# Ledger of designs, part 63: miniprotein binders against q53ft3

Target 1, 195 residues: q53ft3
Amino acid sequence: MFGCLVAGRLVQTAAQQVAEDKFVFDLPDYESINHVVVFMLGTIPFPEGMGGSVYFSYPDSNGMPVWQLLGFVTNGKPSAIFKISGLKSGEGSQHPFGAMNIVRTPSVAQIGISVELLDSMAQQTPVGNAAVSSVDSFTQFTQKMLDNFYNFASSFAVSQAQMTPSPSEMFIPANVVLKWYENFQRRLAQNPLFW
Below, E stands for the ipSAE of ESMFold2; O stands for the ipSAE of OpenDDE; V2 stands for 0.75 times the mean of E and O plus 0.25 times the DockQ between their complexes.

## First folded at step 8 (miniprotein)

Design o5
Fold by ESMFold2-Fast, scan of step 8:
Structure o5 (fold): chain B 195 residues (1-195), chain A 83 residues (1-83)
Amino acid sequence: as target 1 above (195 residues)
Amino acid sequence: SVEELAEYIRKALELVQRYYETAKELLEQGDVEKALEVLQRAYLYAKRALEFAQELGLTELIEEAQELIQQIEELMEKIRESQ
């Protein structure tokens, strides 16, 4: 249903389903991560009146997760970029993952997605301005890197020479990359601060 | 962040290195046409990595990218001269 992208890493499209309405992506070596993109694959929409609340978690010194609400994804807004660098030492927010058996391995952070009613999501407050980015040279540079990533990944997804480069390093399904890229471009054009 | 973007560049240069090694293997197998195709792709990726490294002022990555570009250019020139 969902994908997760970090610059310089393989895109993840196989979230671990930990409950009927909850999905998790692992982020190893999270100390080097500044931004994370969460997106819907576009093949299965949310049921009417539902959406996804996006959470970030890192293990504290006791191995317990510190969950924080980053924002939301919906059928009308199926992609979001989050700045997580400021959250690696922050305090946790209220979260629906409290009683779940989630692995709390040191050096591994997690992105959690909870499928919830839109009315319930509207009553929640994300921490900081994680889903907002300034418009400047950094935004333009990041756009160029996304263009490069799209060209790079697409060439491997359709190439018959997949055995030439390391497949596990760069193989990304072409349709997933294209759908995500188109949606991201649409959102960026409508609101450049969406980043 | 700069560190996150630097990681992206490092990954791109690792891929360039693999392409270069693959092209050498293809040459040993006598597949000159495929070797040139792989080298041309490596060249474009290395140049893009160099541009990003220059934009971020990452001296070590700039130097690594420049060295890979030189190696690719030298091999491509040898192939052209031998055809």
Scores: ipSAE 0.000, ipTM 0.126, lowest interface PAE 11.9, mean pLDDT 66

Design o6
Fold by ESMFold2-Fast, scan of step 8:
Structure o6 (fold): chain B 195 residues (1-195), chain A 83 residues (1-83)
Amino acid sequence: as target 1 above (195 residues)
Amino acid sequence: SVEELAERIRTFLEKVQHLYERAKEYLEQGDVEYALEALQLAYERAKVALERAQELGLTELIEEAQELIQQIEELMEKIRESQ
């Protein structure tokens, strides 16, 4: 029902359903993430009067999850961009031997989506992040990420063609890579297990 | 491993079951279009699960997937009959 996207990573469209009204995405290496995009797939809208509350979870100093409300997605606003860099394990948390999280262990954060009544959502206050954007902003963000990937691939393709101009060697034109990426993203949005 | 793949298929079929239940809720609310969309997605995903279970010879999961596909098809047929 939902998708989650981080710049430089493959989109996730297969949320783990942990309850009838609750869905979770795993975010490995979350300390390297500044923004996440949460969006509804074009398949199933929320029932009338319902929406999704979007939460971010990270492990505290004791390894217990700390959930924070980021914002909401609804049929009227089916995507949002959230800034999570200020919500990482160092903010507001105290380590026993210092004010900073010095010891690094690979950790997984989570994005949670809870399907709730719009009236209930209206009474909730998201944590102090201001990076919530419209569908148009999501599209522009996605295009920017795609441009970065395409420029990298194009540079590689040109270099390879110059160094190995032999018909016995394979190379992939940059525009084919772009087209593959677009098709892959579309297929993931339609069916997360299409592969 | 086969055990890991079996667990993944089980989880996937649980999601299909949830889509089926959501479709019934949409029907109760009069949202036939949303119900059909949810059933179509459930059908496609159940078919994928069936194919994977068959490849691995997991009889319990094959039977579960076939049962869900039948339930989905029957509900879709009832919707078509009611027009």
Scores: ipSAE 0.000, ipTM 0.064, lowest interface PAE 24.8, mean pLDDT 68

Design o7
Fold by ESMFold2-Fast, scan of step 8:
Structure o7 (fold): chain B 195 residues (1-195), chain A 83 residues (1-83)
Amino acid sequence: as target 1 above (195 residues)
Amino acid sequence: SVEELAEEIREALEEVEQLYEEAQELLEQGDVEEALEVLMEAFELAYKALEKARELGLTELIEEAFELLRKIMELMEKIKESQ
């Protein structure tokens, strides 16, 4: 039902379902993460009157999970970008994950999604400054996808050259990838609704 | 009309699927460089389709475009891992 994207990493589309109404994504090396995008895949809408509350969890100095409410996703607003840098020392929020036994290792944080009533969600207060921009969260998401693609294409070119005794064989020059990226962004800015 | 624009997006996504299949075929033949070029073309087309579907609020097409982008990225990483 849900997807999760971190800049510079592959998108996750397979959340671990830990209850009928609760889903979790693991975020290894969370100390290096600044922003997380959470979105609905669109095939399965929320039931009438329901939406998803998005939580962030990190281990405290004793290894105990600290959960914080980041924001919400709904059928009307199916994606959101959150800033999690600076939340690692914050106070915990009220959360529905309770006594759930979710497997955790040091330096692994989690994004939790709880399917809740819209009326209940309207009464909750997300941790300050967690939500970046919900007006154009899809643009933020697609921009991260584009950046991620460029990074992988460039990484592949370098890796191929390093691994192969013939550096010119079976790879695309990095400058070609960069020029493609720049040209695509320019064209997208000029005519986003036409191809 | 929205119906006409939706059909344009569906046609674009169908072309993305064809490019993706072409890239897989090229990989089976050992033409990695050409496969990567085709994947970049597929990504550009899928991204444009996603943006257009998003601006029009066409949820099913947004998801379809996103799934194709994910497949393209996954295939590229698989290629890199294989080398």
Scores: ipSAE 0.013, ipTM 0.290, lowest interface PAE 7.8, mean pLDDT 67

Design o8
Fold by ESMFold2-Fast, scan of step 8:
Structure o8 (fold): chain B 195 residues (1-195), chain A 83 residues (1-83)
Amino acid sequence: as target 1 above (195 residues)
Amino acid sequence: SVEELAEEIREALEEVEQLYEEAQELLEQGDVEEALYVLRKAYLLAYRALEKAEELGLTELIREAVELITKIRELMYKIEESQ
């Protein structure tokens, strides 16, 4: 139901389900990560009155997990970008993952998504450094990501002759998404500020 | 036909109800892990039914699917709170 994107890495669309309403994505080598994008896949909306609270967790100096609330995704706002570079030395906040026995390694952080009532989410305060503070920066990032995706994908459009009986429907091979991501990752590795 | 698709959705929601009852019985027997497994199965089936009902604009079936999803999640939450 969710996706997680880190600049220079493969997009994750298969969250690990740790409870019926809780999903996590692993972030290895988390100290090299500046931003994380969390988004809904658009296939299945949240039920009326519900949304997703997004948390970030990393191991502290004693190896204990530190959970921090980053923000929210909802049907009305199905994607969000978070800056996590400033959070790696912070302290944990109140969180719904406290009762979970989640296995962690010292080098791996996690993004957690908890499906919650919108009224409950409204009572919570995200950490100050989590959300991108500049609306312009968020808009610029989103626009460049969309431009890169659509320009790359369109370059691999298949011919009408290869379509099944729905010729007006556009089909893009699954491997084109992988090629786009690999190209994007390569560019980020060479020029981290190109986007 | 729309009527045949609507009937498939109703049958799916009925299966969700049965899975929910099965999960409650497993909880009474203290089989928490199996109960959660069955509830996850019910949850996914209910979401699929919701998706199909929304595509067809079947308002009553959308409402029933949402009610079942809510019911399943409330039970899951109660189980997690108790662990």
Scores: ipSAE 0.000, ipTM 0.087, lowest interface PAE 20.7, mean pLDDT 68

Design o9
Fold by ESMFold2-Fast, scan of step 8:
Structure o9 (fold): chain B 195 residues (1-195), chain A 83 residues (1-83)
Amino acid sequence: as target 1 above (195 residues)
Amino acid sequence: SVEELAEEIMEALYEVFQLYEEARELLEQGDVEEALEVLQEAYELAQEALEQAQELGLTELIEKAQMLIELIEFLMERIRESQ
């Protein structure tokens, strides 16, 4: 299946299946989100000749979803990072979610994944302002991100354990996690070898 | 120019985070005194960057400076409580 990652938020690994070939993740309070990472968990690969088209939708002034094609994930490219900040309401992309379009909560956006034939996907053009990462760059970035976060969390856990008799009550403020991720992203953008 | 000043502030904030990471590593090694010195330097640099960003009305840099100050203060508080 698929995962969806947003900095400072709980990772989502349980997409809502809305059709045999269609999966959706909800993105509450999406106006605060700059990037979304979509990835395959690696346990269930696509059948040969198939892949996933990744769409982003946000509610317009009437609560109707506006769908835009962000890009693709495949067995050969199982993860992608997309920039959704700055996506404006437009005519939208050609999309297979027509029958699944329903009135949504005004502050909740969605990531949609449609399992499609690779030949069909090759004929589609993603929106111009969505950022795309290569598999190698993304895997290196994700691993470094996880290592850096783990080291940070471990340092906090050690400090908490030393001060508290029961370390099981430890917590890390969500604000701190979000700020760490934002700084890491900025440093990586300025110097890709900072890790 | 405002653009050049913004770049200078962003560079200072990058240095603040590097100092924060260095202090955290020093704490893991048990070098509490050196860690506090580095955190103090980071704190002063972050406060200066915040003041400059506020003077120029650069909202994104103001937010980032405040976040780094929160991280530094949190770590300093944890150290103080462990004493």
Scores: ipSAE 0.000, ipTM 0.109, lowest interface PAE 15.1, mean pLDDT 66

Design uu1 (at its last look DockQ between E and O 0.74; V2 from the best seeds 0.00; counts 0 for: pae O 1.9 > 1.5)
Fold by ESMFold2, look of step 8:
Structure uu1 (fold): chain B 195 residues (1-195), chain A 83 residues (1-83)
Amino acid sequence: as target 1 above (195 residues)
Amino acid sequence: SVEELAERIREFLEKVQEYYERAKKLLEQGDVERALEALKWAYILARKALRLAQELGLTELIEEAQELIQQIEELMEKIRESQ
């Protein structure tokens, strides 16, 4: 039915079913996790009119679960990436999981999926910094790639006085690279998908 | 309106029946895993439809949902017995 993936860890495909319509994945060492992927596993989709509300729970200082709505998975959006790095000390939200999902250790959090009617889901409000759009991830990757390239290229910079003649080698002035970097950043800010 | 909600419940029960029939077809093909998955979805939707019908006091829809739930439970039990 559902899968859960954290970068650098094996995919989890065996959710604990805690009720007929509720499924849970454990996330040990949750302090090191910044994003989780929740996806629909298997070949039988939701019946029309149903979907899944996705929650994150961490233990508070007293070991009590603090549940927060991350977002949704549906037939139209069967996988999603959720950012949890900012949610490990927040206030809880309304949730359907009850006390049975209490985590008794400070190092284990949970992802919960509650299968709901879409009409019920339409009025739910996720925490604002949980869902990660593909545009945000793409922009972050692109900016890191730009910085890495520029820093690498700059590490080989030499002044004209330091150059040794090499007729078989081609050279590019450093300001050309800088101009390209600045132009690329400008275009990326205007339209992250321009390339 | 209550009439709109009743029609919505009928739509849900129609989907429950569809998934139940799909599960039977999958069993005929020997695909037990997918059949059980279809029955799980049908069961969840039937239980939600039953709850809505109960909240509205819609006796005919309550009885229809309960009958479908019984059929689903019986088929799931038959699958467990054959494994």
Scores: ipSAE 0.588, ipTM 0.849, lowest interface PAE 1.3, mean pLDDT 79
Fold by OpenDDE base, look of step 8:
Structure uu1 (fold): chain B 195 residues (1-195), chain A 83 residues (1-83)
Amino acid sequence: as target 1 above (195 residues)
Amino acid sequence: SVEELAERIREFLEKVQEYYERAKKLLEQGDVERALEALKWAYILARKALRLAQELGLTELIEEAQELIQQIEELMEKIRESQ
């Protein structure tokens, strides 16, 4: 039914069913995780009128699990990206997993999916900044990536007069990089999904 | 209202039956994986329907939900035994 993906790790496609309507993925070494992707496998859709509330759990200072609502997955939005790196200091909220005795290791966080009515989901408020607003966060990431690249490349910029002949090396004029950067930004601003 | 909730429960039970039948068709086609997934959804819905019916004291719907749950469990067990 569900998959969970962390960058640099194998995809998880087998959630532990901890209740009739609740599924859990374990995330070892959660402190190194910035983002998690939760998605439907696409084999069978949610029943009509139902979706999944996605929760994140991490151990607090006392070793007790703190659950936070990240967001939702639905037939209309079968995948979502969540930022979890900033949630470590958050306060716990009411969650559907609290009554469950889930065996946990201190270094392991969990992603929980609760299958719920869409009407009920609409009344829930995810923790702020967890849902990577698909467009804004992607744009921000792309912008940061572009800035990083530009800054890196520009740090090596030298004038023609400063160049030491190196026949084995290829050189790219800085203005070409700048033009590329500007064009890319323009395209990104017009359509973040232009590529 | 109780009547509105009862109608929702009936709708859930109808969907349970649909998923159950879909699972059977998938099994006939040899697609065990999708059949099991369909049964899982059927089970989830049936259990939700059961809980709601119990909360409202709707005896007939409770019985129907329980019967469907039993059918789902039996089919799931049959699949497991065949593997």
Scores: ipSAE 0.251, ipTM 0.654, lowest interface PAE 1.9, mean pLDDT 84
ESMFold2 (binder alone), look of step 8: mean pLDDT 90; pTM 0.888

Design uu10 (at its last look DockQ between E and O 0.45; V2 from the best seeds 0.00; counts 0 for: pae O 3.1 > 1.5)
Fold by ESMFold2, look of step 8:
Structure uu10 (fold): chain B 195 residues (1-195), chain A 83 residues (1-83)
Amino acid sequence: as target 1 above (195 residues)
Amino acid sequence: SVEELAERIREFLEKVQEYYERAKKLLEQGDVERALLALKWAYILARKALRIAQELGLTELIEEAQELIQQIEELMEKIRESQ
């Protein structure tokens, strides 16, 4: 269904369903987050005519949620990078989440995805400055995500002699991860938007 | 026009049926997770199509959407019970 990724953190793929057509990811310590990636997992695409409106919510100084429309994910644009660093002091926008999203914990924000008809989405206006502002910003964020995955995966590298038996697990040789990392860097340098 | 919206609703309900059949095929293959996702998308689209049909008073389309929704709900419940 959906994924949510922040540089330096584990990807989230298990959104909380808060209504039949609304899904939420928690973002603890949101003040340290500058960008978030929202994407469709690609296992089953939307039916034609549907898409997802993506919102950001943070607690204001009174602990009340403030929702802002970031943009969209669709079959034609199944992943998007959103800048949220400038939105944490912004004014709320119209949103479909109403009282269904309950935020009482300081420093926890949320990404909300409302599944909607494309015709309804065409009438919505995202908050300015939410989209990636330049190719350089996109490349920087992408490189940080790449480094995060590589460093995380490689931190579990052990020699075969140091492995413990675990018959219920599958393993990936460390050189596969390194090859992927090197190939991804090469492709990113050639075309920052290849993915 | 109302006729244009009615044709749009029919297109949505056709997609609902396609995703319902896709979910059944995925279940035959043992792929429960993707089947449930296809049903979830079908359910959401059917509910939105129903709402538009109700706002326009299109009785035939209302009944068609309600039947599809019921089929989807029944299949999702069967899947949950067999877990």
Scores: ipSAE 0.656, ipTM 0.876, lowest interface PAE 1.1, mean pLDDT 79
Fold by OpenDDE base, look of step 8:
Structure uu10 (fold): chain B 195 residues (1-195), chain A 83 residues (1-83)
Amino acid sequence: as target 1 above (195 residues)
Amino acid sequence: SVEELAERIREFLEKVQEYYERAKKLLEQGDVERALLALKWAYILARKALRIAQELGLTELIEEAQELIQQIEELMEKIRESQ
């Protein structure tokens, strides 16, 4: 139903369902994370009149979770980018996860998605500066993410002559990744919000 | 108000029924994947409705929600058994 993406990390597509209407992604080493993308996988839309409130949780100095509302995802806005780096020293807000005993480790932050009525969501106020407000910031983040992926993938590139036969494995030609990258960059340049 | 919340619960239960019926239709069409997705949402909404109804002590709505949950679970089990 939901995905979570941090630049330089594998996409998470399996949220922990902690309640009927609540889903959680773990974010290890959260101190190094500046931005997070939360998105719908496109498999299951929200029911009509419902959306997702997106929360971020980090441990405070006492190890207690501090939850903050980042923003929202909806069928009409199935993805959002949030800046979380500046929130790590912020104050907590009311959150729907407080009564839940969510197992966590001290070095792991969490993204929580609460499925809620759109009307209720409209009454909530996200923390300031959590939403990536500038097109430039969004573009920069996307570019960094793409670069990281490309660099990562390219690091595994070998020539055919260098390949060890592994009939059980599938291989993707590096040029396919490059073409994807170039096409994505082109589209991003044309419309930073194309996706 | 309690009445407003009760109405919201009723709306949820109506949606639950809609998703349940949609799932049945999808099954008839052989679309098991989408049927399961519909049932998943039906279940989520029904459980939410149940929880709120329980918190408010709304006996009739509790019973209705429980019945729908049971129906959803039974259908999901039937689907699993058929696979």
Scores: ipSAE 0.084, ipTM 0.532, lowest interface PAE 3.1, mean pLDDT 81
ESMFold2 (binder alone), look of step 8: mean pLDDT 89; pTM 0.885

Design uu11 (at its last look DockQ between E and O 0.72; V2 from the best seeds 0.61)
Fold by OpenDDE base, look of step 8:
Structure uu11 (fold): chain B 195 residues (1-195), chain A 83 residues (1-83)
Amino acid sequence: as target 1 above (195 residues)
Amino acid sequence: SVEERAERIREFLEQVQEYYERAKKLLEQGDVERALEALKWAYILARKALRLAQELGLTELIEEAQELIQQIEELMEKIRESQ
């Protein structure tokens, strides 16, 4: 029914059903997790008029679970990426799974999926920074990667007068790198999926 | 309105039946895994329909939902016994 993916970890395809309409994935060592993907397995779709509200839970200072609404999965949007790294210090006010006797350990967070009516889901407000538009996140990552590369490359820049002869080495003019960077930025801005 | 909500419940119960029938077909095809998943969806939807019907006091829809839940449970049990 549902899957959960953390980068560098095995995909989880068997959620624990904790209620008739609630499913939970455990995320060990959650402090190392930045993003989580929640998706439908594609075997059987949601019933018409229903979807899934996706929640994240981490232990508070008292060890009690704090649940935050990350976003939604639906037949029309069967997968979503969520950033959870910034949520660890946040305040949670919702306990959709609070009545559930879920065994928790201090190092384990949880992803909860609540199967709900779409109209009810529309009334819910996800935490603002959790929903990563795949496109925006990708663009941001790409931008950071490009910046990192440029900064790294430019740190080795020397003037021709400063160059020592090294016949075995190839040199790329800094302006070529800059031009590439600018062109790439332009293309990325026009279409984040240009490649 | 109450009538609109009742109609929505009827639609849910119709979907429950569809999932139930789909599960039967999947079983005939030997796809037990997907059959069980279909039944899980049927069950979830039937339980929701039941709750909604109870909130509105719609006796006939309550009875229908309960009957479907029973049918789903019986089929799930049958599958489990066959394994």
Scores: ipSAE 0.458, ipTM 0.786, lowest interface PAE 1.1, mean pLDDT 86
Fold by ESMFold2, look of step 8:
Structure uu11 (fold): chain B 195 residues (1-195), chain A 83 residues (1-83)
Amino acid sequence: as target 1 above (195 residues)
Amino acid sequence: SVEERAERIREFLEQVQEYYERAKKLLEQGDVERALEALKWAYILARKALRLAQELGLTELIEEAQELIQQIEELMEKIRESQ
């Protein structure tokens, strides 16, 4: 049915079904997480007229859950990237997960998916400080990063004939990786959407 | 109107039937995991259709939804017992 992915962690494909139409993924150590990807596994699509509302829950300073609507997954948009770093201090929203209103571990957040009729979803408003990124945006970012690195590193290439004779090999000075890394980090810090 | 809402419920129940039949075909092929997924979708939609029919007092549609729910529950239980 659903998958949940955080960079640097194993993909989760076995949601906890907490009601007939509600599914949850646990996110341990959520404070280190900036983005999550939620997607349909895609083997059996939603019936027409149905989709999923995606929520994020984190414990407040007292360990009580705060739920926020991130957005949606549907047959027409079967995966989405949600920014959650700005939500960890936000206000809660109306949500259907009342039966799971207590987070027992302060360092664990949750992604909740409520399967609903599309007409019901049209009346819902995601929280305003969440940035929604598509899988295409994530793919474009990684591809542009690869291209950027290759072009940058290539500008420092020194042929073997200019150093020690070995005409079949191309060499890149070791510090090129460091320069690229520092430049990329600076650009990302100045404009996270520069790609 | 009530007629438009009733027709919408009928369309949902048609989808429920389609997913139930898809699940049966998948079981014939031995694909238990995908069959269960189709049944879960069918179950969720049938329950929502039942709720809508109940809110409108549409007795025929209530009965149809309840019959489909029972069929889906029986098939899901049969699959779980075989696991």
Scores: ipSAE 0.689, ipTM 0.889, lowest interface PAE 0.9, mean pLDDT 77
ESMFold2 (binder alone), look of step 8: mean pLDDT 90; pTM 0.893

Design uu12 (at its last look DockQ between E and O 0.42; V2 from the best seeds 0.47)
Fold by ESMFold2, look of step 8:
Structure uu12 (fold): chain B 195 residues (1-195), chain A 83 residues (1-83)
Amino acid sequence: as target 1 above (195 residues)
Amino acid sequence: SVEELAERIREFLEQVQEYYERAKKLLEQGDVELALQALKWAYILARKALRLAQELGLTELIEEAQELIQQIEELMEKIRESQ
């Protein structure tokens, strides 16, 4: 149903379903991650009136999860890039050696997706600057075109078991489209005019 | 208004029925994974429609949502048994 991408890591496509309408991806070593991509997997869109609210969670100093709303995925925006680097800044720990910092081991954060009615999502306010939305018009249009291509191409995805024989046709594995999408988004984020 | 909200719930239940029928067609085509995806969306929407109907005390819509949920659960179980 959903995918989760971090640059330099394997794509996660097997979310842990923690409720009928809630899905979670683990992010090990999350402190080294600046951006995460969340996207719709598969070819069945949401019914009209539904979408997904995307959350980021990291453990606080007591190891308890702190959840923050990043933004949304919908039929009109089936993939989104979220900046999480500013969201994982912890409160400074007070120590008896206050001038010395203790290196903390990496901990696991989570990306959560709650499937909701669009009306409910419209009342939610994401944490500021989480979604990558502060770009010039060119980058905005390019991102929309990229999302549209991904959505269109993925709507035709089939498994090998679902294929009908057609020896005169050429086929492209769906993961090639995903790799292209990942690379294009990365390059666009570094230089919106690279193309 | 309660009447306006009731019409919205009816629209959701129509979408639930549409996705349920889509899942049955996908099963006939052998597209089991896509059928399960359609059923999962239908199930989630039906459950949310049920909750809204319950909050408003709309007994006819509650019963309609429950019947659709039952149909979806039965079809998902049928798929599990045939796997």
Scores: ipSAE 0.654, ipTM 0.879, lowest interface PAE 1.0, mean pLDDT 76
Fold by OpenDDE base, look of step 8:
Structure uu12 (fold): chain B 195 residues (1-195), chain A 83 residues (1-83)
Amino acid sequence: as target 1 above (195 residues)
Amino acid sequence: SVEELAERIREFLEQVQEYYERAKKLLEQGDVELALQALKWAYILARKALRLAQELGLTELIEEAQELIQQIEELMEKIRESQ
């Protein structure tokens, strides 16, 4: 139902369901994370009148989870980008997942999604600096994500002469990835919100 | 008001039924993954409806929600057994 994307990391599409209406993604090495994208997978929409409240948690100095409301995802806004880097030293005021025994390690933060009524969500106030409001910040995040993907993909690039026969495997020419990258960059430059 | 909440619960239960039926159709089409997703939403919504109905003491809606939850669980189990 939900996906979580961190630049430079594999997309997560399997949230841990910790309650009937609560889902959690683990974010290892959270201190290196600046932004996170939370999105609906697009398979089945929210029920009418419902959406998702998105929370971030990190361990405080005592190892206790600190939860902060980042924002929301809905059928009308099925994806959102959140800046979490500035939240790591903040104070949490909410514990929607606090009653749940979630196994945590000190280096792992969590993204929590609580499926809630839209009217209840409207009464909640996200932390002010979590939503990526600037086009520049969004562009930078996207660029970093793209660069990371390109670097990752290119690290597997081999010349035809270096290829070992593997008839069971499919290969994508590096040029295809490059062309995609260039096209995406061009589109991003034209309209950072093209997607 | 209690009446407004009761109506909302009824609407939720209607949606639960819709998701359930959609899941059945998806199964007939061989789309097991989507069917399971539909059932998950149905379950979430049914459980919410149940809780709300319980809080309001709405016996008939409680029973209806419980029945739908059972149906969803049974179908999910059937799918798991078929895999």
Scores: ipSAE 0.320, ipTM 0.731, lowest interface PAE 1.5, mean pLDDT 83
ESMFold2 (binder alone), look of step 8: mean pLDDT 90; pTM 0.893

